# Ledger of designs, part 2: VH-VL binders against Arf guanine nucleotide exchange factor SYT1 (SYT1)

Target 1, 216 residues: Arf guanine nucleotide exchange factor SYT1 (SYT1), of Saccharomyces cerevisiae (q06836r405to620)
Amino acid sequence: SRRSSSIVNALSSFVNLRSSSLSSSRQQHLQQQQQLQQKLDVSLEDLPPVPAPEFSDSCKDFLIKLAPYGKFIGIILTEKDDEFKKNCLNYLLTNCFEFKNDPLDIALRKLLMFLELPKETQQIDRLIMAFSFAYYKAQKSYSKKKGIECPWSNADQVYFIAFSLLMLHTDYFNPNNKSKMTKHDFVDLVHNDKYSGGNEIPMAVLTYFYENVTAK
Short names: E, the ipSAE of ESMFold2; O, the ipSAE of OpenDDE; V2, 0.75 times the mean of E and O plus 0.25 times the DockQ between their complexes.

## First folded at step 1 (VH-VL)

Design i8 (from i1 with heavy chain D99G L100K R101S F102P E104F W105E L106Y P107L Y108G Y109A Y112I; framework fv_inotuzumab)
Fold by ESMFold2-Fast, scan of step 1:
Structure i8 (fold): chain C 216 residues (1-216), chain A 123 residues (1-123), chain B 112 residues (1-112)
Amino acid sequence: as target 1 above (216 residues)
Amino acid sequence: EVQLVQSGAEVKKPGASVKVSCKASGYTFTSYYIHWVRQAPGQGLEWIGGINPSGGSTTYRRKFQGRVTMTADTSTSTVYMELSSLRSEDTAVYYCARGKSPLFEYLGAFDIWGQGTLVTVSS
Amino acid sequence: DVQVTQSPSSLSASVGDRVTITCRSSQSLANSYGNTFLSWYLHKPGKAPQLLIYGISNRFSGVPDRFSGSGSGTDFTLTISSLQPEDFATYYCLQGTHQPYTFGQGTKVEIK
């Protein structure tokens, strides 16, 4: 039997959310997504050992090797403080995701649709920090092209809001939590943080985020 | 002013271990791989292995497996190569060398080299 | 391991001569993504090796334009268009595509 560039196709399908602009490849994308969907029912421990990067690997080369690991790529790239893997994560988020037209809550949802959230706090921090830098750069670039002011002051502000939204989701949908965070509690939590620039975000935008994150 | 400075010459008995240091300066230590290469008298250059100073991840040539250990100390910007169970054929000049480009872009080349450390193994 | 063989093992030349050194690998140095990592070094006794060429044909910063590299697949060449006094040295090629990385055995360029 013969094989095409299936790994490259799997990586592109896994992270490329612009499939509507590439309609000629929809059948291939659906097949790859079905393979990834089947992996949603397995743990990382059930898969073959993760390959170590070879010294000749670029970030792109290593990411292609990781494509079969699908949803676990975020966990793999954040397992420890490793500069090569951090750069691979930054490459992935910058080149394989489309965030320019997304409000933050949608971009975060898009991230978590393709990458499983790590369980360790430091790994979550690495993932969300990398996401926030990529998102901020995309928003800044998009605003410049449109000739409008970027709504975000810096990547740290994005990180603060993104992490706050993640905590809100965790709190709100925890069945063991009988006292849910209200819209008022969330807005107050975020808007009173001057150090991270939460006070610079309009209350209407924070209300929007709350309503969207708490929707099923 | 990017440079790698190695520790001085060593004389060891067969069966002993040697630990050679390589101190980096003039660049971001954690952004570049460090490799180790040796040259035995009258022989060519031989790659031993390399280390990522950021995470400490290593790769070694199989013939040194179990005898070589590479470590990095980010607080002093220093990489170490320890070679154990020394044999007469381990007598060589040992070089540390920086990978050409960060992020594996040109990992097949070494651009900055240490001055070399002569390790002599004799009874 | 990928074997790398240089030719010739030694040569005698005069200042101003054109010198050509070849490097041949036992298998292709293009990885599965089309990247080829082949570099050339100048080495003098008592000194550390110096990078001349990387990625087949890219001159390292500060390296004179008399040095050039070419090749693909398994066959690579280093050319010195007009040999200078400082060029009498041993030259090594390195394949960095396949682990373990392997050097050629060296080519010694001696004064005649």
Scores: ipSAE 0.000, ipTM 0.447, lowest interface PAE 16.7, mean pLDDT 81

Design s1 (framework fv_siltartoxatug)
Fold by ESMFold2-Fast, scan of step 1:
Structure s1 (fold): chain C 216 residues (1-216), chain A 122 residues (1-122), chain B 107 residues (1-107)
Amino acid sequence: as target 1 above (216 residues)
Amino acid sequence: QVQLQESGAGLVKPSETLSLTCGVAGGSFSGYYLSWIRQPPGKGLEWIGEIYHSGSTSYNPSLKSRVTISVDTSKSQFSLKLSSVTAADTAVYYCARGLRFLEWLPYYFDYWGQGTLVTVSS
Amino acid sequence: DIQMTQSPSILSASVGDRVTITCRASQSISSWLAWYQQKPGKAPTLVIYKASSLESGVPSRFSGTESGTEFTLTISSLQPDDFATYYCQQYNSYPLTFGQGTKLEIK
């Protein structure tokens, strides 16, 4: 797959927007770690180790061991660039979620209802990329079964739009942001992307997404 | 490999309590749902109920007044008690593991025990 | 309770045949359906989950489809080892419910 500069810019804008505060420090990072531990019924120090490649542990077995961590499973599976954890995340999103009948905004809401969004840029990227791949695969499969053309061109297009929706939500509902993104701003943002296919999404579809995301 | 093994009395008298235990070996005990499923001779499968390692249970409404499932995580086992049995409770009883990675996500059974026949007769 | 109805109850077929077994839910269950194979005197084993996902280790001749509340299990080229009783199970809502079974037997 190809990543465009527009995708990178969207991710950077999202992270910068979420980081908007009067302070960002080691104290803030420690507080986030403490809050995560407080929400869990099990110790973060008891996390199961990644199995060695020669052993026959499956993604299913690892995910079952992670079940007590609940909505934090997404954060745990994206903590670092690890092939086994990436495969486990892909397994989870493909086999434990159903996206075939969902518009992208509804599917994204469904994802975030069950998996807490990570704080770090690289982790958010890994989670949303895996989601976009699973969503695209489900949409393409469903369209083929129905004998209709898939409305999505590829997983990169899904990824770009998904991140644009996250950025819109963060921008619109952040109390510290007094300059909210308008419908026109959102359409322009998406339509300026020539490489991920954002420019191919009809204005009516983007207007629909804007209205749904900002309605809360 | 994960292995589930049922054990308990194969003959129970009418009006008494049927008691079975399922031992779990070779795999993780916590983090998944464990169910009891039964099958009368020559008939189909009926889900009895489930338990999580925390002790949380869900029972088939048709059996709820008579069924209790409990778990002993220290021994890697869980048990079924079905009270006031009649001839209609004669069946092969299976324990099965249900994959549920998040509490609200649906699950299916990936591993089953061999099954144990319980006959209700005087 | 969600009722699961399988058809046919008995299916007679020969080795090499393409066979299809149907399961219908009394209400929407999305894709939350599994198929199990049970041989005489043995426990059921998982074949298909999430309507069309093939369980690891299951031969590729097995496949599942869905259309609304109707689900099918297809064996593209029947082998001797495939003669068994097949059960569908919905896992969308409690209580979990199974179909009544389809016995696939030698013609």
Scores: ipSAE 0.007, ipTM 0.549, lowest interface PAE 10.1, mean pLDDT 82

Design s10 (from s1 with heavy chain L99R R100S F101P E103W W104E L105Y P106L Y107G Y108A Y111I; framework fv_siltartoxatug)
Fold by ESMFold2-Fast, scan of step 1:
Structure s10 (fold): chain C 216 residues (1-216), chain A 122 residues (1-122), chain B 107 residues (1-107)
Amino acid sequence: as target 1 above (216 residues)
Amino acid sequence: QVQLQESGAGLVKPSETLSLTCGVAGGSFSGYYLSWIRQPPGKGLEWIGEIYHSGSTSYNPSLKSRVTISVDTSKSQFSLKLSSVTAADTAVYYCARGRSPLWEYLGAFDIWGQGTLVTVSS
Amino acid sequence: DIQMTQSPSILSASVGDRVTITCRASQSISSWLAWYQQKPGKAPTLVIYKASSLESGVPSRFSGTESGTEFTLTISSLQPDDFATYYCQQYNSYPLTFGQGTKLEIK
C-alpha cells in the first residue's frame, strides 16, 4: 500500500544515508548482509555478533550500525532494560515508521512486517510499549491537525489493546489450542479491564479488530 | 443515501425454516455490521444477530442453535434463516446497519429497513 | 446478558411539556447506549447515541444524560410529532439488548 511503500522508502533512505558516507568496503559489507537476510531464512545466531554501542554514538549512529540486522533490530533493542537502547527504539518508531491515520490493527501489522516479534515476554512487552507510545503520539498529533477527537485516551490504553490483539493472534493461530477465543469472549475480556480503559472502547471497534486479526 | 429493504415475509408453518433477505441499495455495506432485529406484535425489540461483509457472524445466544445469517456481496444482500419456528417467532423482522467508521456511532443502528411481518401459523 | 429496564412504561403529557424517560442497565455499560423513537407501523429511528450525542437531523429539544447505570432521555417543550414509543439499547456487550419501551402518549 502507499503507507507500506513510505515505510520501506524511509528505512531505505535511512540505510542509504549512512552507506553513501561509508568507505566502499563498508558499503559492500552492508549490502551483502542485507542480501543474505532477504534470500535466506536466517536466525540472529547466524549473523555476526551484535556490536555494542560506542560512547560517542547517537541513537541514529547505533541504528545505522544495526541496519544489516534488519528484522532483528526490535529483538536487539529490547534484549535488556537499557536506557540508550530504549531511546534508539523510540527514535526508530518515531522517525522510520508512519502511523498517522492508521487503525491500530494496521499499525501493529505494519510494525510486525518489518520487525520480528521477540520470543521472551519481557522483550515483547518493551517492544509493544514503545510502539504504543509512538502510535498514541502520532494519533494525538494527527487528530489535533484535523480538528477531530482522538479516539484514544492515553498510551496505556493503546498498549492494553495492542497487547490483547497480539495475544489473540497468537492464541487463535496456535494449532495446540483447541479452545479458541470467540469474538464475544474477546469483547468481554477487554471490557472487564476498567483500569486500562478497555471499557471505553466501543464493542464494534473491538469486533472490527477481532475480525482483522483472526482473518485467514 | 443507503436504503435497506426486507423481503421474504408472509406465512411460515410451525417446525419449518423462516427465510428473509435484506437488499442494500444506494451504497456499499462494506465496512459495516448488518443486523437482524425482530419485534413481536405489541412487544419490544430483540436483537437476533449480525454479519460483516467478510461473512463473520455473531448471534444472540438465545437463538444461536436456530439462526444462520449469510451475506452475498455480488447481490448486495444478506439473509436470515431461522429453523424450527413456533408461534413465538411471529414478529416484524427488521434489518439494520450499525455505523462503523465513527467511534461514537459504533453499535447504534442509524439505518433500518421498513420491516416485514412473518406469521407462524398452521 | 445485560438487562435494560425503562420507566415509566407509559407517560402521558401535553404539547409544550418537559418529559424525561429513564433507562437502567443491570450492570455497567459505560456510555454505550442509544435511544430510538418508533411510531406505529414504522421502523425505529435513532435519536441519541453514546448516551448524550444527538443524531444528525434530530431536533435540539432532545437530550440524553448518564449517571452510573442510569440513563435519561429528555424532551423539552414536547411537540405533536414526539408522541411515540421510545427504546433504549446498550451496545457495550453481546448480545445487544433493548429496554421494554416507554409509550409517550398525548394528554
Scores: ipSAE 0.008, ipTM 0.567, lowest interface PAE 8.9, mean pLDDT 82

Design s11 (framework fv_siltartoxatug)
Fold by ESMFold2-Fast, scan of step 1:
Structure s11 (fold): chain C 216 residues (1-216), chain A 125 residues (1-125), chain B 107 residues (1-107)
Amino acid sequence: as target 1 above (216 residues)
Amino acid sequence: QVQLQESGAGLVKPSETLSLTCGVAGGSFSGYYLSWIRQPPGKGLEWIGEIYHSGSTSYNPSLKSRVTISVDTSKSQFSLKLSSVTAADTAVYYCARVRGYYDSSGFLPYYFDYWGQGTLVTVSS
Amino acid sequence: DIQMTQSPSILSASVGDRVTITCRASQSISSWLAWYQQKPGKAPTLVIYKASSLESGVPSRFSGTESGTEFTLTISSLQPDDFATYYCQQYNSYPLTFGQGTKLEIK
């Protein structure tokens, strides 16, 4: 498996997914700058039509074709409940992002720094579920190597907390919402969910996430 | 070496507001929760509430709407106000600190690592 | 609120004894429990955190265990300096709650 040495190079790795040649560092920097400019300046509707995957495409092949779409890759890969695109998203999050040393809130910020959050609930769900699976795998692996206990029980628990953090951010920074979620409300919300194991997350961890998410 | 020191009036009349300040010296103010805990004479400990350096608070619901905790990062201090006091509020009041950063286990601790010496507040006419 | 119940309320022991104090939570708190020691007229001091982790500077004769919602603090060979009141505290849920305390006194 090939992971970027830093999250800064995650998206530029798509342009350089070539087995037979080594791209110059200058080309990598230029490609990253181009992708970041696309993130700032354009909407998906302003770009050429998204290419469909060809029968012979691997996940790597398709992700290389999607590299020019930069921040929209998450939206593109979650548009439909499609097994191939789901596999491509899982490949992206597992091999092109580095989450092992990150608290969940920092890892979520990394994700959203490079991938625009979809607007449709079902697309958000697919993106955050895939992220949670990749994050959980990374944390399990890291904890085993360091000889420490993994703070997470399973990917569903990670998913529930990650989604709760997104809801908290949206609620807290919505100027039309006059009744903001308090720290106590957030802890209670998470702890009342026994189905996803939210009740197993220490209050200290949840309050830490609350402080970081609500910080200006 | 972290030092927490409580200060304020040791005698408060019934129905008035109890006001205390905790000075924090010798350690980081950032990244820590700062709490108030009280102990009535001869009884156990009761958590009152906490504040983060950002001003974010959480209060014990059993104390109803009587509690306000505030922070002044420029003076490295935080304060407690408890309104409408009665004889039941007579107690030693402690300020205490909670670590707000990850340890080697991957989870944040939420235990009190440093305590002030405590200050007795008596509610009487 | 999560209620923390300590037993016994008073424990009489002699130097050299092995003593065990128990604390029960009214609901699951995982391992999120601390033990404090309080001498008369002094602030509490941390002894054990995360149910079984020994605080730096605390003698190795102190240990903590957990089994479901039951937690214990054990002192394997009681020393004169150990006579104090001990409190457990859960930090799993708001509000933070303490046990009623166990007074360890000399026989």
Scores: ipSAE 0.012, ipTM 0.557, lowest interface PAE 8.8, mean pLDDT 81

Design s12 (framework fv_siltartoxatug; at its last look DockQ between E and O 0.46; V2 from the best seeds 0.00; counts 0 for: pae O 8.5 > 2)
Fold by OpenDDE, look of step 2:
Structure s12 (fold): chain C 216 residues (1-216), chain A 120 residues (1-120), chain B 107 residues (1-107)
Amino acid sequence: as target 1 above (216 residues)
Amino acid sequence: QVQLQESGAGLVKPSETLSLTCGVAGGSFSGYYLSWIRQPPGKGLEWIGEIYHSGSTSYNPSLKSRVTISVDTSKSQFSLKLSSVTAADTAVYYCARGPIFGSRLYFDYWGQGTLVTVSS
Amino acid sequence: DIQMTQSPSILSASVGDRVTITCRASQSISSWLAWYQQKPGKAPTLVIYKASSLESGVPSRFSGTESGTEFTLTISSLQPDDFATYYCQQYNSYPLTFGQGTKLEIK
């Protein structure tokens, strides 16, 4: 529907605008750090009660209803293990985000620029899982169109690396942590993943991610 | 070698708050979630909750309303508070660490456990 | 919550026996299953992770298999040190949940 397309476009534009303002990975990192440090002036509790989905609601319809919640949409859609909400999140990530030809760290930054990270680990898991699938699909499609091999083996691999990057970021920029994850620690963390294919990621790529995430 | 050690009062009165601390030595908090698990005498294991060094937590829904887990990275320790305890909360309490594949967690290092008895 | 149903509750066996413990999940957990050994008065120790991966230092007589939502821990030749209580644990979804346990005792 015209309405759904408009909202998707608006959200996409918003995401693109927020991502485009950061010309360098360093600037993006600083902004992300600042956002993480900024006490949200407005909490989800300060907003009207989140509407419940109606039986007749499509993902588009429900996302329209959630539009006023902005950055909290990720939190809302991951609060519970709900299949409908999961689908809505997938829809959002697939249609409102552009991950074409973006390195994983950049794509993840785009995600977090638009959506606030949940506080609970299980919510984070749901969010990153959904993101990983969307990202992987986008990458696979892009690679196919370009006639090149997809750099990722599967969505689980993306998930593991994305999650690892998130942990690295949180660890590195937490002032209370005296012992920071080193590059070696990060590489070992990823390479110990023999099940999702983390061990298949080249050292050079992992070094790239580490340096970009920890760049001041 | 990574070592975990529980500490705290072994006796708590009903309606009071159980408070335990786990010290982690020989390893890092980075890249790991830290969990509390309990085992009533003669019974199975129950996961209480977990914490990351950033303070991010996840709790068992059955205990969520009464449980608070916190971390002090400067001291390499994390803590459990369980409020409004009853006799049903009598158990050996374990702290544990495990490797992470994503957010999925099993436990390769455990503390020795500490018995907490709820009694008047 | 994902329920883990473990069987049998008690298993009596002799040294040298092949024994199998089963754990069934109430829903799909993929391969995200761990097995623990617990001796009286001690903390559990990890035996198997990812359904079939043997933890470092664990004897090769221990093995794990998976079929759908059914998981098994097998000890090919029971040793005296193997008499303990065993637990399965899923880590596919929160909350993390354990089986009820299987006490392996000497016949």
Scores: ipSAE 0.014, ipTM 0.542, lowest interface PAE 8.5, mean pLDDT 86
Fold by ESMFold2-Fast, scan of step 1:
Structure s12 (fold): chain C 216 residues (1-216), chain A 120 residues (1-120), chain B 107 residues (1-107)
Amino acid sequence: as target 1 above (216 residues)
Amino acid sequence: QVQLQESGAGLVKPSETLSLTCGVAGGSFSGYYLSWIRQPPGKGLEWIGEIYHSGSTSYNPSLKSRVTISVDTSKSQFSLKLSSVTAADTAVYYCARGPIFGSRLYFDYWGQGTLVTVSS
Amino acid sequence: DIQMTQSPSILSASVGDRVTITCRASQSISSWLAWYQQKPGKAPTLVIYKASSLESGVPSRFSGTESGTEFTLTISSLQPDDFATYYCQQYNSYPLTFGQGTKLEIK
């Protein structure tokens, strides 16, 4: 899968550049784990136990230790409400992803190509919230550099739309759901939500997102 | 008019599994998160967990090791299983609906509640 | 977890009184707070969401305000139907947490 290999390759490149921070034996082990993920469909339980962060670890240090876990890094960093792991996730999303000129649906797709979506809603919430913060920052910075107004009011608005798109995708492609959410239903539900800022998004933009998310 | 109704055994023995079902009628099941909330006699409200119609769940960390929430969209219902119960699990159990997905959760509709007593 | 603390725990009042109950969050929750009314033997019902937005069908005598981490629910002219226990709930972060409740009783 492109999702896990892209992140593993990026972190593996970083490990090679920071070879002085790792022993040769440790580097060999990480390379072997990375190769296993590329060649086989594996579950998290098939991999060695996830290392606990050491007191002296920076976010970068811990992410290097997680490199062999590839697509599971998102699941690992969102397992519990942990400030250090949250900071590591924010570091990953800010420094290893580029969202600046991406429409939200494309950025979300990019995220999910690299990180496996957790199964538990609490973990999905942490992942999508961190993504939304990183996306909003990138969009605001890009808009300022281009001298244009940012189309997003704040990270909470991005979160609401991103999570709505994720749930729309899940709803639409679930074979057990016979009553799919229509374009009209989606636009009405999102655009009528004043407290999350959905009403501030033009209907044409919501229609665009619906059509792209529901396309195969 | 949306109506939620809890059902299940009102008496559970210690160490057994508490099982409840919530039926949803008169409104949309799709696009809403559905939650279980409990209230021990004379005490306040405690959020147990939530589920989306896709089967995606989130649980209160205090109960996560013992709780499972599942959904059956064909029957318009969702269910709670809480394993290894003790007297501390004696409470009125409510099911509740939040606003649309992607929003933070407050609860606009509640079931009537069902008392579950854990006693031998 | 975000701790929600309500005050007072019990409030005695008379019909026609203006009453205010308070809810304080242990950390910032922005405006992500709801208020519920619960009568004896009944399920809670939503009164206010997003700190100050009145739920449809709730009498206009109910209002909510916010100031930092402090939130208030005010009933401008208490009616017999308003005697109940009131709960606040934050929905800024998981797990969702409730205040311990404020029982509004007849003086």
Scores: ipSAE 0.068, ipTM 0.605, lowest interface PAE 5.1, mean pLDDT 83
Fold by ESMFold2, look of step 2:
Structure s12 (fold): chain C 216 residues (1-216), chain A 120 residues (1-120), chain B 107 residues (1-107)
Amino acid sequence: as target 1 above (216 residues)
Amino acid sequence: QVQLQESGAGLVKPSETLSLTCGVAGGSFSGYYLSWIRQPPGKGLEWIGEIYHSGSTSYNPSLKSRVTISVDTSKSQFSLKLSSVTAADTAVYYCARGPIFGSRLYFDYWGQGTLVTVSS
Amino acid sequence: DIQMTQSPSILSASVGDRVTITCRASQSISSWLAWYQQKPGKAPTLVIYKASSLESGVPSRFSGTESGTEFTLTISSLQPDDFATYYCQQYNSYPLTFGQGTKLEIK
């Protein structure tokens, strides 16, 4: 249908344009900072107590206060079902990440390059929901500017696919997992699910996602 | 057809640990959320918690201090332990599954349920 | 926690009646609501998901609708097999919560 064709077109345009949202030197700098934090094995508990929001704080004001927490900002903003922190997370993902013209798997990698995944399922859910909303808005805005149909039907579809990719990655690279999700199983599960709109994603695109997610 | 089946002791003494296992036949553990739900006799349903195949868990806060859910992939089984039980824990216990897509769960397959009675 | 309140607790009806069971969420849950049917001594079975989507194999006389935080399950012409207890369940937020149930019984 038109949605299937739009997704293929969006991926093809990404391949043809192949441009980073960051310069090479900026990308190297961010990569270096992330690698240093990971090598030192610093945990959130080792950092000063997280400041509470003040009544007068805008989302930007509070995010500036959280800057020293680096990769842990996602964990902090999803710690509980808090409307202000949800707004701050949405602000962060909408204004500090660039997701236009990115395939979903690449956008998810960008997210995880800068933010550590929470370990609690409720926190993961809040993070991926916010990411998916921001990604869908970016894709919709980009598609409108280019005069093409958005490859995604809605933010809920993005959320379900993004969460599926995250769970696939986690399961595939878990050393304790004896029975990995195969390419066939993953593609069939997603493509046959009408609730998520996964049936509207071409099987070739889902195959591409599987191969890219499981390669790293 | 996918079949879920609960097993474990039907009688547990107060203060002891309730322990149940759910076996999955005719389908894969991989790619599904696995949950425990309970129903006290003549009453409604209460979600206890879930486990993802990757090992991630989520528990009902009302039970979190007493509950452990685990998975044994070699046996295609997942388990519930509920410590320090009282008569209020008497219920039919169900295992159930939902699809991999998102953490948001409705339950498309349920086990038959097993009654666990807590009494002296 | 999101509280799910069903009404009525008991509904008496005759074969052929149109019946409506209501479930109200204590806060917004979008469309993330399921309905289950449970017959005595049996596990619940899924009837409706995402507020209005009919599960495969469920008769077309069942339907679901939503308005704000209020959700309804409607059976357009009640059949003998429909006498059961019905539960709603929200899956918008953890913990997952169920309504207290509505027992649909023969008048």
Scores: ipSAE 0.028, ipTM 0.569, lowest interface PAE 7.2, mean pLDDT 81
ESMFold2 (binder alone), look of step 2: mean pLDDT 89; pTM 0.932

Design s2 (framework fv_siltartoxatug)
Fold by ESMFold2-Fast, scan of step 1:
Structure s2 (fold): chain C 216 residues (1-216), chain A 121 residues (1-121), chain B 107 residues (1-107)
Amino acid sequence: as target 1 above (216 residues)
Amino acid sequence: QVQLQESGAGLVKPSETLSLTCGVAGGSFSGYYLSWIRQPPGKGLEWIGEIYHSGSTSYNPSLKSRVTISVDTSKSQFSLKLSSVTAADTAVYYCARGRYFDWLLSPFDYWGQGTLVTVSS
Amino acid sequence: DIQMTQSPSILSASVGDRVTITCRASQSISSWLAWYQQKPGKAPTLVIYKASSLESGVPSRFSGTESGTEFTLTISSLQPDDFATYYCQQYNSYPLTFGQGTKLEIK
């Protein structure tokens, strides 16, 4: 019962653009699976078994096969430390999401509206790292086109801040957590990381992120 | 910058409860997992358990029936209680802070100096 | 539980030497491994995290590598301050577990 996401529409458009490469029967099956995923609030266990990538698959081909899995695509692509699936995830985040001119908190919200967060530590790391690379590339390209300085030093800095925002959201909205992270705690946490460049982010920007992530 | 300091009785009688407190100063208490680790004399390190500022805990299964970790955010402290102690519980007890946030399991970037607890009648 | 096995238990070396300490996990831990240095009577200090990432403030002569379930800590040119006991630790899954330690001592 969650609302249709723009990534599902983007993946559907991508599938339709490439649907001539699939048989009519396969196209109908894919459409039916997409309808069930969008209409019904289902768990991954309720869907057909996830197909393994075939040697001949491009990342585009495999993403077309995964389109019916919708919100679970992030979980599927981060299941193992696998170069092909990592490339598919990078392709998805680069071509099916629009991050240019988005503040990091909005871009992260956009990601998590469309892709369910994995539960395993290694999978969360892979997803957020891939997101951070895609976001950084988009920001650097946008800044260059506009003739302005990119506010981000590198993808690792984006990763650290994105992950910090994810932790803030989890901490703040966990009903079992009776002692919420304060604005001061968050800023202090981020500024203590000198290796990843957290200390380089202005306090006003971190305050902005805190207020937006904890709002609603 | 961040300082952790253990305190508590250095001698505990067999069958009684070992009780230690760790004070955290000079850096962030919130948003990090805080752990207890012990080291028997001349031996290696054993993780006891961890706590988040919310009071959420995870314990080593080998000690779970005897261990309780609690937190007092107003004092920037967290505490360890280990019940029914024996000579095997004689060790230096360390408190330590996890490097990453609560969704990632963490190595420990800051440690207390350690406190020796001897279990003896 | 994931068992961490270090080798050797004792390593003798001279100042200026290149030394390598090995740690082996009983099952896959991906890159979720840390190395600690501990001097007698002192608390451990973090040297390497995520198998190969150097902790801030740690000299560049320290490095870590990984290959499957085997991990190494290398010190490229030993300094007197490097003679200590080194521990590996996995943080892939609960409970967190440490290796038994490798004592690096003067030859």
Scores: ipSAE 0.012, ipTM 0.578, lowest interface PAE 8.2, mean pLDDT 82

